# Miniprotein binders against q5uxb8: the designs that were tried, part 4

Target 1, 222 residues: q5uxb8
Amino acid sequence: MPDAVRRCPEDGFFEGDTCPVCDGAGTHILDGARRRQLSKFVSGALRHFPEDAGIEVDKAGWTGFDALRVAVERQYDWADAAALAGVIATDPKGRFERTGVGNEAGITTAGGRVRAAYGHSVDVTLDGTDDPVPATLYHGTAPRNVDSIREAGLKPMSRQTVHLSESAAAAREVGRRHAADPVVFVVDATAMQSDDRRIVKRGTETYTTDRVSPVYLSLLEK
Key: E = the ipSAE of ESMFold2; O = the ipSAE of OpenDDE; V2 = 0.75 times the mean of E and O plus 0.25 times the DockQ between their complexes.

## First folded at step 2 (miniprotein)

Design Fh2
Fold by ESMFold2-Fast, scan of step 2:
Structure Fh2 (fold): chain B 222 residues (1-222), chain A 95 residues (1-95)
Amino acid sequence: as target 1 above (222 residues)
Amino acid sequence: MKKVKIKVTIETDDPEVLKLAIRIVKFVAEILAKELGLKVEVEVRIEGNKVEVTIEIEGVDEELAKLVAEWIARELKYLAEKKGVKVEVEVEIEE
């Protein structure tokens, strides 16, 4: 299924049947099946089993190209430096980075460092400050929870934070997931922030916090 | 089933530029949800002069996540050319 990897002497490694730069046929490096097999091994060695593959990965994820080549040649008798370089250079998912070879990463079969690329980072700078948190937030809940909330406050559930809404109507709608006739608590967000309690905005009208002490809570009458 | 997190970190003392950057990130998230039909959640964490925006997307692979991060980075890059403000965009894949 995956395209073969070929090499143009002038333009470097490419996938498919023709060089995208010169339209030449180039030389065959890997068929699609071996390309997939090698790519999976390299990805796994960099991400999951470097020790088993016999390579060392630094804390930024880098290993030497030549060390990785030795690991590849140990794993597959049909794989060599060109096969490894070709897999890295033509990966359609961009899952590999290679540095230390200048402008020859698409051509060279030696040198440099390789790592798995599982993030995208760009350095760009802007001037600005936060969206403000409203002075009052709201929490919708089932009526059965009122007494425990008045006594102990709002606490996070397993794997969750406490969710707060920007309006009483939004809080009541959220509460409807847990009870037909939910009640709404009013949260004094200004007092919470004055006491260094963290409130984090998520979504258009939704906020989260670790917990809400009873001193910040009052029941909305309706 | 696979979840992808895109984290945008912005640091500055200028309220107007930060508000603009947050609006840009939210706009991209809205396009993903409405036009592409993806499940998207946005969280904004504010700490002094620093804002972290986390976009969680369900049902996308690493390739699409990187393209989205690149789109966000490109939109923010132009603003930074006139200001001395730091922006980082990072992608995390959850199995």
Scores: ipSAE 0.000, ipTM 0.148, lowest interface PAE 16.5, mean pLDDT 71

Design Fh3
Fold by ESMFold2-Fast, scan of step 2:
Structure Fh3 (fold): chain B 222 residues (1-222), chain A 95 residues (1-95)
Amino acid sequence: as target 1 above (222 residues)
Amino acid sequence: MKKVKIKVTIETDDPEVLELAIWIVDYVAFELALELGLKVEVEVRIEGNKVEVTIEIEGVDEELAKKVAEEIAKELKKLAEKKGVKVEVEVEIEE
């Protein structure tokens, strides 16, 4: 169950019982159940049923925050601008993006544009310019695995998927679970997707795929 | 402690619809991981115009697995209603 959403006047929205910045209790905005319900609706409206929700989504997936607020208020009598802003600001996986409000995205209840972090019913494409999958991804591993990976590629363990990182630093950190000085492979994600091999975004910084053929891999030179 | 496997099979000639379907299934899995506080793993396998997504969840019973499968089916209903789109959702309980 997600934590409740609360609001600090100075530091903005937070999840749980205590502001991470000032240790204050803040003001209650949403309980966990309503937070989940609103998050699902907002995600669905942005990605699947914008017309049914009464909002307009442009080709890049953006809609106005105020238009989305009106849709939310129509759907739920308990939801308002603060509930919407709080859900967006505190989402731990970054399912939503908000622009046009500068440094106020965690605080403001008005203005800007909102979109789903990944996918939607309009203009979703495997090779699109606004796809959330980066052109290059990374995989950290123990040095002893280098020869095997060069020959056979990256393969999942039974009932696991291959995990890829958005940065070399993140991949190196993951690799430290298996070696003190891990090596990093560079993954040509663009080539993989153009060859009908899929990479799925699992939140903000992690990606998964079934396998990575050696032709898409190269060792990152330190 | 039972492991539940939910298999979603989607076939379409529209690559945009295929990518959207993958995103939908992954997002539902993410939502379930948060809601249940459980370990959820997603595997995607694509072959031409067909995608098979496997969601594996630890520590759920059959009733909760059915609720999860129902939520995935609801999210994919709009895609299944398009001409040339075929969707199947299966639940497998294993030890």
Scores: ipSAE 0.000, ipTM 0.198, lowest interface PAE 12.0, mean pLDDT 71

Design Fh4
Fold by ESMFold2-Fast, scan of step 2:
Structure Fh4 (fold): chain B 222 residues (1-222), chain A 95 residues (1-95)
Amino acid sequence: as target 1 above (222 residues)
Amino acid sequence: MKKVKIKVTIETDDPEVLKEAIEIVKRVAEELAKELGLKVEVEVRIEGNKVEVTIEIEGVDEELADLVAWEIAYELELLAFKKGVKVEVEVEIEE
């Protein structure tokens, strides 16, 4: 667990119990647990999921501090501009860079731009093999989900993609993680790819896609 | 090569949400480890409305462990958006 974040009126944000410049106690900003939680969100948003966090990152990795603050305040009711500025200023591993605020980066709670200094995902995650995508794929699910899937299709939970199996048996085993007696949907992967819907092989028998419209789905009758 | 343990504690009164949260933790850990060519082991302990998931990853440093923890925390926060879910994530580094 990281140390708490505190603020000195003269010297800015610091970690631990005493200001490294004046030895004053300062004012409490975040305890260690909230510091870790906020730091993980900010780092993730800048490096891995800016769109999901509701921010825009330019080609050099920069986003506005105020835009990031809005995202942080939306995510956590206990976080504010001081919490965000403090997390950035006191990061022990130098994960963040802030510009546009002159010599005030360790002190100011407004303005400038922020980016991750390093640690952006390897943008080329291993996309799997060059193996062709099968014409038919399968998705196992709990019986209670059948009506919603028929109406709305297969949708990911927030950040995840839809997972598809290459066989009905494999899909049924995956479905057993969600229900004792899963049902299996047949996915017309050929039709999906003909409509420019991307399907990517992620492992030996697993494929992923953003979503599957009901038009590509039918329930396996067996 | 370091061995890292990530401990995730999830608490909710809805058993279906609890099951969903466990699968999110496993999926995020396994997908990131696979994409980075790392070995991962996941253990789950359930006690009533509380679950502890322990993830062990070999060949990682603290930065990569933080990445896994960030993804898990974010997905669980999104799940909590629809129902009350309490989540705590801890990272331990062992040599």
Scores: ipSAE 0.000, ipTM 0.198, lowest interface PAE 12.0, mean pLDDT 71

Design Fh5
Fold by ESMFold2-Fast, scan of step 2:
Structure Fh5 (fold): chain B 222 residues (1-222), chain A 95 residues (1-95)
Amino acid sequence: as target 1 above (222 residues)
Amino acid sequence: MKKVKIKVTIETDDPEVLKYAIEIVKLVAEWLAKELGLKVEVEVRIEGNKVEVTIEIEGVDEEEAKFVAELIADYLKELAEKKGVKVEVEVEIEE
């Protein structure tokens, strides 16, 4: 059974009982049973029965958030835009991708497009996962996110894990997907591991972790 | 042309868990095709409470195949830890 979905007015949707950013209780959106029912319906509608659900999916798998919301509201009288947005934002397996809402995907109840996608939020275990983690890792992001990251750290909003790169160049390249002039944060991976924070090797150059507290972060200057 | 087969075997008496596991494997295959530009074919065989999923990928080397197998294994880790669920992942290289 999945955890309940709740909503923090400032930090957006989260699973469980406690906001991962502010430790507040937030407002209840969906219990675990309804979260499971809605998630299964949305997944099925996008992958297996879009016509029966009354939505149209383009060749790339996309449908409008609003069209999906209408389908959801027709299926369940207890579900609304917040329930749909919360299910998408908190999916632990990263089964849904949402675009067209910028950094608001974890918060907004309107706009954008949705598709079924196995994103970069999946945890991965490589052969020889005992391979050493580099002392320093990197995270690329849009300049607009700098103040938020300095205050609250790196958090998985609509993704299961935080992605870290092995080099500043790789991190900057990842950041370019979200901004023309991305900035790079330096992550003190040695300090994180000394504090028993898990960092998992995902590929030859990438790593994932649950969260990165501001105490482990500094902005790469230059 | 180098071809890799990844076999996933899932056994459980819970039909909802079975459906969920099949959905996960299909999502991974779709992700590989889209994100990595690979030629991917998926075959699903259901026999009672056992499901065999075969993912055939062209144009990958052994290390890439292992990476994909580990990704699938990790994604199914929660299911493997539940009572009454058995999960096995195999990689076979074919030249």
Scores: ipSAE 0.000, ipTM 0.110, lowest interface PAE 18.6, mean pLDDT 71

Design Fh6
Fold by ESMFold2-Fast, scan of step 2:
Structure Fh6 (fold): chain B 222 residues (1-222), chain A 95 residues (1-95)
Amino acid sequence: as target 1 above (222 residues)
Amino acid sequence: MKKVKIKVTIETDDPEVLKRAILIVKWVAEKLAKELGLKVEVEVRIEGNKVEVTIEIEGVDEELAKIVAEYIALRLKKLAEKKGVKVEVEVEIEE
């Protein structure tokens, strides 16, 4: 469950109970459950169903903030411009980008353009290419993550998708960002695709998926 | 003009702490930029259990950069009091 969204009159939107800048309580905007609902709707409207939401998304993924606000207000009687601005401003994973409002993105409830973030987090559903996916993929990680991965599988943590490599060597190089001697998981991509789990090629060596259940994972032995 | 980079590294297994730390650093940086009239850029890099926030300020000297770093550390005090949270702050000056 995410934290509630509140608003400081002077410092703008924040999550939790206390303004990080002035230590004040601020004014309530959204509880955690409604924050999750609205965030899910906004993400889906920008990435999966703009037409159903009644918004237009341009070639680069942008829509007007005011158009998105109208869609939100139509969908939820309890949501308004402040709720939308707050969800966008306080998203800790940076899933949303807002431009055209200068330094006021954390404060303003009007204007600008909004899109789903790309580049910092890879969205599986934004790239529908049918480029071939190898039967086996790999994921490099720090040894400290092994127990959690064995129990819960691979999940995106701070990113929207899980990143997979085409070879054990490539996965090991990626893993070096987290540890000098990383471990490598083998991903049964054939089994995942047979079970209708989507894997998408994003670049020459990059593949993404929403998550990888432990059933598809094994540690690469020496 | 001289540039100052302030790097804040936060390591924790608690995603709620990571979320709050990112918001704290971003809001503190923006408030200080307004109060000091300086150009400031904030970059956030998240990798699993680790968050690195880089704040780049133009036209400020080493002493002011240290003051800003200490202010950020103070604002993260309650978060850092949680068991298992590690916070490191580094200041780097470029000509």
Scores: ipSAE 0.000, ipTM 0.093, lowest interface PAE 23.8, mean pLDDT 70

Design Fs2
Fold by ESMFold2-Fast, scan of step 2:
Structure Fs2 (fold): chain B 222 residues (1-222), chain A 95 residues (1-95)
Amino acid sequence: as target 1 above (222 residues)
Amino acid sequence: MKKVVIFVYIETDDPEVLKEAIEIVKRVAEELAKELGLEVEVEVEIEGNKVDVIIYIEGVDEELAKKVAEEIAKELKKLAEKKGVKVEVLVEIEE
């Protein structure tokens, strides 16, 4: 379990019971359990599910601190700007980068941009033990994206890979976080696999692929 | 030093087998961490008959991370051969 996060008025956020700079006790921000919970959510939102968390990250992985704060406050009634800033500032694993606040990153509860640290993924899959990929998968999106998807297919935007859902209902729920009335695309996973396109089950009901060509896509009739 | 995250996805209709698989992942990760002098943090997320085990490791390179993932996969494959466990292991490396 991680140490609690506290705040020194002069020296900023620190972990544990005593400020490393002035030896003061500071003010409590998060206990270890909530620190862990919030850190896990922020890491996941930046790295794996920004769309599900309701944030937008640019091509380089950056999102605004304030946008991330809104997502955090929506997710947890007990979390606020200080909790978010503290988690980012004291992360011992170095999972977060924050820019646009100069030397105030360890102190300020506002401003700047945040992203996950640079990384890459390597798949290790066991033959004959993985669940077979369903013949049909689904992708939910905002209606404004339909024309571009029909022309260019599905490409990763804020995520490293394209995320697909096991059911139309799940895809629609994912899409609802981006638009009130989302559209669902049907993905011909059988055809993709016949063409040696890799699709991997990553989470409990989430599938990933590097991209989906328009030839494998059609709109789900309502 | 690179930071590594290993994702282990496990699915089975047998709750006893699910519990056994989780214990195998934890045990292998802890034994390898002790043997190799690594610090690891393990998080488990359970949703019905499906589990995500997330292993955070600091201070490993890509080859060592792959070896850890392969040992976990190897132990789980033994269980799957007898009791029908669906398994995926994914390694993500951060610079």
Scores: ipSAE 0.000, ipTM 0.262, lowest interface PAE 12.1, mean pLDDT 72

Design Fs3
Fold by ESMFold2-Fast, scan of step 2:
Structure Fs3 (fold): chain B 222 residues (1-222), chain A 95 residues (1-95)
Amino acid sequence: as target 1 above (222 residues)
Amino acid sequence: MKKVIIFVRIETDDPEVLKEAIEIVKRVAEELAKELGLKVKVVVRIEGNKVKVLIWIEGVDEELAKKVAEEIAKELKKLAEKKGVKVEVRVEIEE
């Protein structure tokens, strides 16, 4: 069971019995059971049943805090704006993101927008049929690696897979981690997939594969 | 049909180890999705030297989800033993 949610007038919402900032007891907002119940409802409404909950979630997953509060108050007679704000502010699993309230997300009971948290850097659906692989991909590397790559292809090295980018510019940026003036290889992803070589999308603009044979590689001219 | 969430929390002071751990989680989840015909969504959230990964699986019961979590934990535990990475893996059921 999660800890209770309490509120410090100066430091905002906290979990457990004592404020982590001032060591005060604060005022009770939710016991552990109700905290869990409300958290499950809010998570579900944002991800699974927004229409049934009476809220609208935009393409990026956002809904207004006040609209969500109305939904919560309709669902539970014991829940209010403080209960909702407290659940969001104290969620130990980081399931919620709130914006539009500056540095006051941990203390304010009004305003802003809320969404179910997704990856700060990446949100990936690993169903192999959803996102098509581009016909051409790119790999940035240090110039010293060119001869080795031409002879033996791209190998995972210290990682488990070879990383490929959607654009030459993205590949150069990745390559800049290894050299000030990186070079870029062009990968014939269409030919690889036609030969039953697996390429998987792993991020917004990142793809992975086990290896890339030299036959699929060409050095991009500067 | 119930959805299952696997929570992965990784803490390390080494950015390269953090990147490696994220790639391991994604690779294991992707391989299991393909092998078992499951729809899997991986959400990665980076907060300083900590990373939280949420794996949402559709069409799977709690027992299968636990096996997936155990496989991920096994791979990450090997990394933690070598490089002092702190790892926690949990399974939650959504309705």
Scores: ipSAE 0.000, ipTM 0.146, lowest interface PAE 16.3, mean pLDDT 71

Design Fs4
Fold by ESMFold2-Fast, scan of step 2:
Structure Fs4 (fold): chain B 222 residues (1-222), chain A 95 residues (1-95)
Amino acid sequence: as target 1 above (222 residues)
Amino acid sequence: MKKVYIAVWIETDDPEVLKEAIEIVKRVAEELAKELGLKVEVIVRIEGNKVLVAIFIEGVDEELAKKVAEEIAKELKKLAEKKGVKVEVVVEIEE
């Protein structure tokens, strides 16, 4: 578990109980659990699901700090600008870069740009409108994943896109690689495309997308 | 030193584009490692229309890995601009 984040009014954000510069206690910003939770969300939003988080990242991966703050505040009622700035400033894994704030990146709760560290992305706008996408697609998974999918939707497991099948039978077969008795989710592809979510045809019977929100999902054969 | 590698994710339904992209990644990684006098290991994992090319360069730190990733991304830019092609080049740290 990461240490709690605190703030010194003069020296900025720090981890643990005591400011490394002035030896003061500062004020509490985040406990370790919320720090971890917010850090995972920010990392995911910058690297994997900017559209779902409601932010825009440029070709180099940068987004405005204030746009990211708005996304964070929408996601968590307990998080604010100080929580976001603190997570970025104190990240022990160095997952974040912040520019445009000079030597105040460890102190300021406003301004600048943020991106995920350890990343360089070249992205091409995929035009899916001339490739027919079925109204309904399917996703096969292990039964143990049902609760998390219902709560958080379908997410890439490791820097991969979400794979969707053209038929329930094909999805169930894919799911057999993870469980002997897989379950199948029905994906409302029409609703996804109406909401400007991209689905790309790959091969003959498979489709990929970056993420599927729970609103587009239902269980086949509950 | 923390273990650092470069992950290149390529997605396309065009197998010739996929093959070309893999060859570009390998060439750039090998040329840069040779210029630096370092050993390079390239691991390719193919899953349908998606491929991961993982590049391990012995003795490289995060800053040098970022430079290598930038060169790979530059070489892949034209392929990544084609319809139906997605490319992501990332420096990963693993302990």
Scores: ipSAE 0.000, ipTM 0.125, lowest interface PAE 17.0, mean pLDDT 73

Design Fs5 (at its last look DockQ between E and O 0.49; V2 from the best seeds 0.00; counts 0 for: pae E 4.7 > 1.5, pTM E .691 < .8, unsure alone 69.629 < 70)
Fold by ESMFold2, look of step 6:
Structure Fs5 (fold): chain B 222 residues (1-222), chain A 95 residues (1-95)
Amino acid sequence: as target 1 above (222 residues)
Amino acid sequence: MKKVEIWVVIETDDPEVLKEAIEIVKRVAEELAKELGLKVEVDVIIEGNKVYVFIEIEGVDEELAKKVAEEIAKELKKLAEKKGVKVLVDVEIEE
């Protein structure tokens, strides 16, 4: 079990029972069990389920600290800004990076941006499936993303692959997580595979690829 | 020492199916870790109608990590076929 997180008013967050700078006791922020629980949720939200957590990460993986705080407070009624800042500042596994707060990163409970640290994905498929990739796949998105996608295609964000749905309905459901009236792109998977582009089934209704060039995309008519 | 994070996403409206899926993931991860002499940590995060099962294993290479994830996916595929649940498995390797 990791150590509790405490806060020194002058030196910031620390783990254990005494501040490593001034030897003061500080104030209690989180016990070890809650520290572990919160750090895993934050890691998961930044790396695996940002949209479900209600945050948006940019291409480099950054999200606003204050947006992440809101997500954390929704998930756990005992969590707050100090808990989040403390977990980030004291993470023993080096999973988090914080910027935009200068020399106050270990002290401040507001502002700046946060991302997950380095890692890479490996491809894992569902065993025993010989189902061919469907000729057509779909991608649901917010209307604000349409121009960017038509110009540059679908590209992975921050350590993630591009996720494609096997039906327009599934794509709309995914798109509704980001907008009330989502737009669906039609993906010509047959053409992609003919051009030696890899598409991998990653879930029961989900496929992934590294990118989708604009040549394979069109808008679905309603 | 390499760390492997395996995330299993389970989406269903049936709490008994979620419970069964969580137990399958825990059982497979713990049995494989014991057989291989590895340290494993398993946690569950619930958000709305989705459950995320987090598995962290230390001291594995990429080949073993893939095998562990594929065994978990195999067991969950049986549940998905019977119950119509949505399952997705993600694997990340940190060095």
Scores: ipSAE 0.194, ipTM 0.600, lowest interface PAE 4.7, mean pLDDT 78
Fold by ESMFold2-Fast, scan of step 2:
Structure Fs5 (fold): chain B 222 residues (1-222), chain A 95 residues (1-95)
Amino acid sequence: as target 1 above (222 residues)
Amino acid sequence: MKKVEIWVVIETDDPEVLKEAIEIVKRVAEELAKELGLKVEVDVIIEGNKVYVFIEIEGVDEELAKKVAEEIAKELKKLAEKKGVKVLVDVEIEE
């Protein structure tokens, strides 16, 4: 069980009962149980279920702090901007990055962007549990990324895995979040699976994989 | 790597199967923790017909966490085969 989160007016958020800087008691923000609950939800929303949480995560994994706050307040009636800021600021595992607020990330309850730290993952897919993986999958991206993808393939940037769509239309829609005129790559999922590359279904039309080598990729014709 | 996180995503239209799957995950995680002397914490997030189970294990490396995830997957596989439960298990490493 984590320690409670409190807030010092001068020194910002801290865990436990006493401010490490001024020895003041501060103001209670979140008890340990709720801190844990909120931390797991935020981590999951950023890494596993942004669509279900109602947030948009860009190509680099970032979402607006205020958008994340709205998602958190929708999920828990006891949570607010201070609870979210406190969980992020006091996370001992470094699971979250916050930018766009200068040196105020430990104090401010507004503004900036949040993402999950880049990490490593190992997928375990249960045989017979997921829907079959389609023979062809799709990846939407900004035109500026085309040359890099053709040379090095698809690699996770801030996310732990590469996200693929079930249809060209869905991939294009995802790509529109990053560019007004996105391009779509076609992924030979059959070839990937025959080469023992793991592809896992995550949501209604979304699939994930560690990476996609250029040999499995082609640009969708206009 | 001092801490490892395991995410289990369970999707089903049957609320009874959902409850059963959650209990299986909790039980398997707790039994393995006792056998291996590990500290394990489990949290559950419910979103409609999906359940996200988060398991945090302290003092383990990636290989041991993967074994725990595989044992959980074995138990859930029997349920999924009979009742059409969709299950995904991910192991995440924190440096």
Scores: ipSAE 0.103, ipTM 0.538, lowest interface PAE 5.1, mean pLDDT 74
Fold by OpenDDE base, look of step 6:
Structure Fs5 (fold): chain B 222 residues (1-222), chain A 95 residues (1-95)
Amino acid sequence: as target 1 above (222 residues)
Amino acid sequence: MKKVEIWVVIETDDPEVLKEAIEIVKRVAEELAKELGLKVEVDVIIEGNKVYVFIEIEGVDEELAKKVAEEIAKELKKLAEKKGVKVLVDVEIEE
């Protein structure tokens, strides 16, 4: 099991029995079992089931810390802001990134944004168990991005994959996070797959791919 | 030694099928762990009509991770064919 999470009032969250900075005992936050459980839920919520968890994740994989806090408190009666902050701050694998809290990221139990760092995804082509990728997928974005996308295609903004939507409506909703009047690109998923470009279903309406070349993109005209 | 995380998403409106699917995933994971002499941890998250099964395997490479996922998928496919279960498998390797 992972080590317990503790909090030093001066130095923030740490693993184990003693603060690595001041050698103080700190306050117990989570045992190793709950730490593991919460870490897995947070990882899953950020990567696999944001909608089911009740969080919104942007294209860069960011969610609000407070929104994620609400989700974890709903899932576990023992979870709170300190538990969530502690799991994020003590993640030894760097699976979580938190921003917007300054140098207090290890101490602050409110505010900022959180994302999961994606590991290397292994293509497990499970022939016949995955819902077939629709022939057409969609990508919602801000109008300001149209020219860049036409020129360079869709690129992951970080270690993240490109997120594609099953419907134009879902894509517009994603795009509304970035602009009041979002534009939708149509993605020729059939052509992509024919060219050995991998597209993976990740959620109910969400598909992911490493990159979409402009050749597969057309702007959905209103 | 790499850590491999396998996420199995099971979707069904039948709670009995959902339970059976979870049991299959757990069994397959345990059997593979035993066969390969690897430490396997299985966590289950239930969200409505979906179950997310997280399988963590230590000491496996990408090839072995794929093989494990394929075996899980093979067993779940048999269930899906009979009972209309949707199964998604995602494999992540920690560097």
Scores: ipSAE 0.348, ipTM 0.747, lowest interface PAE 1.4, mean pLDDT 79
ESMFold2, look of step 3: ipSAE 0.100; ipTM 0.526
ESMFold2 (binder alone), look of step 3: mean pLDDT 71; pTM 0.634
OpenDDE base, look of step 3: ipSAE 0.292; ipTM 0.704
ESMFold2 (binder alone), look of step 6: mean pLDDT 70; pTM 0.621

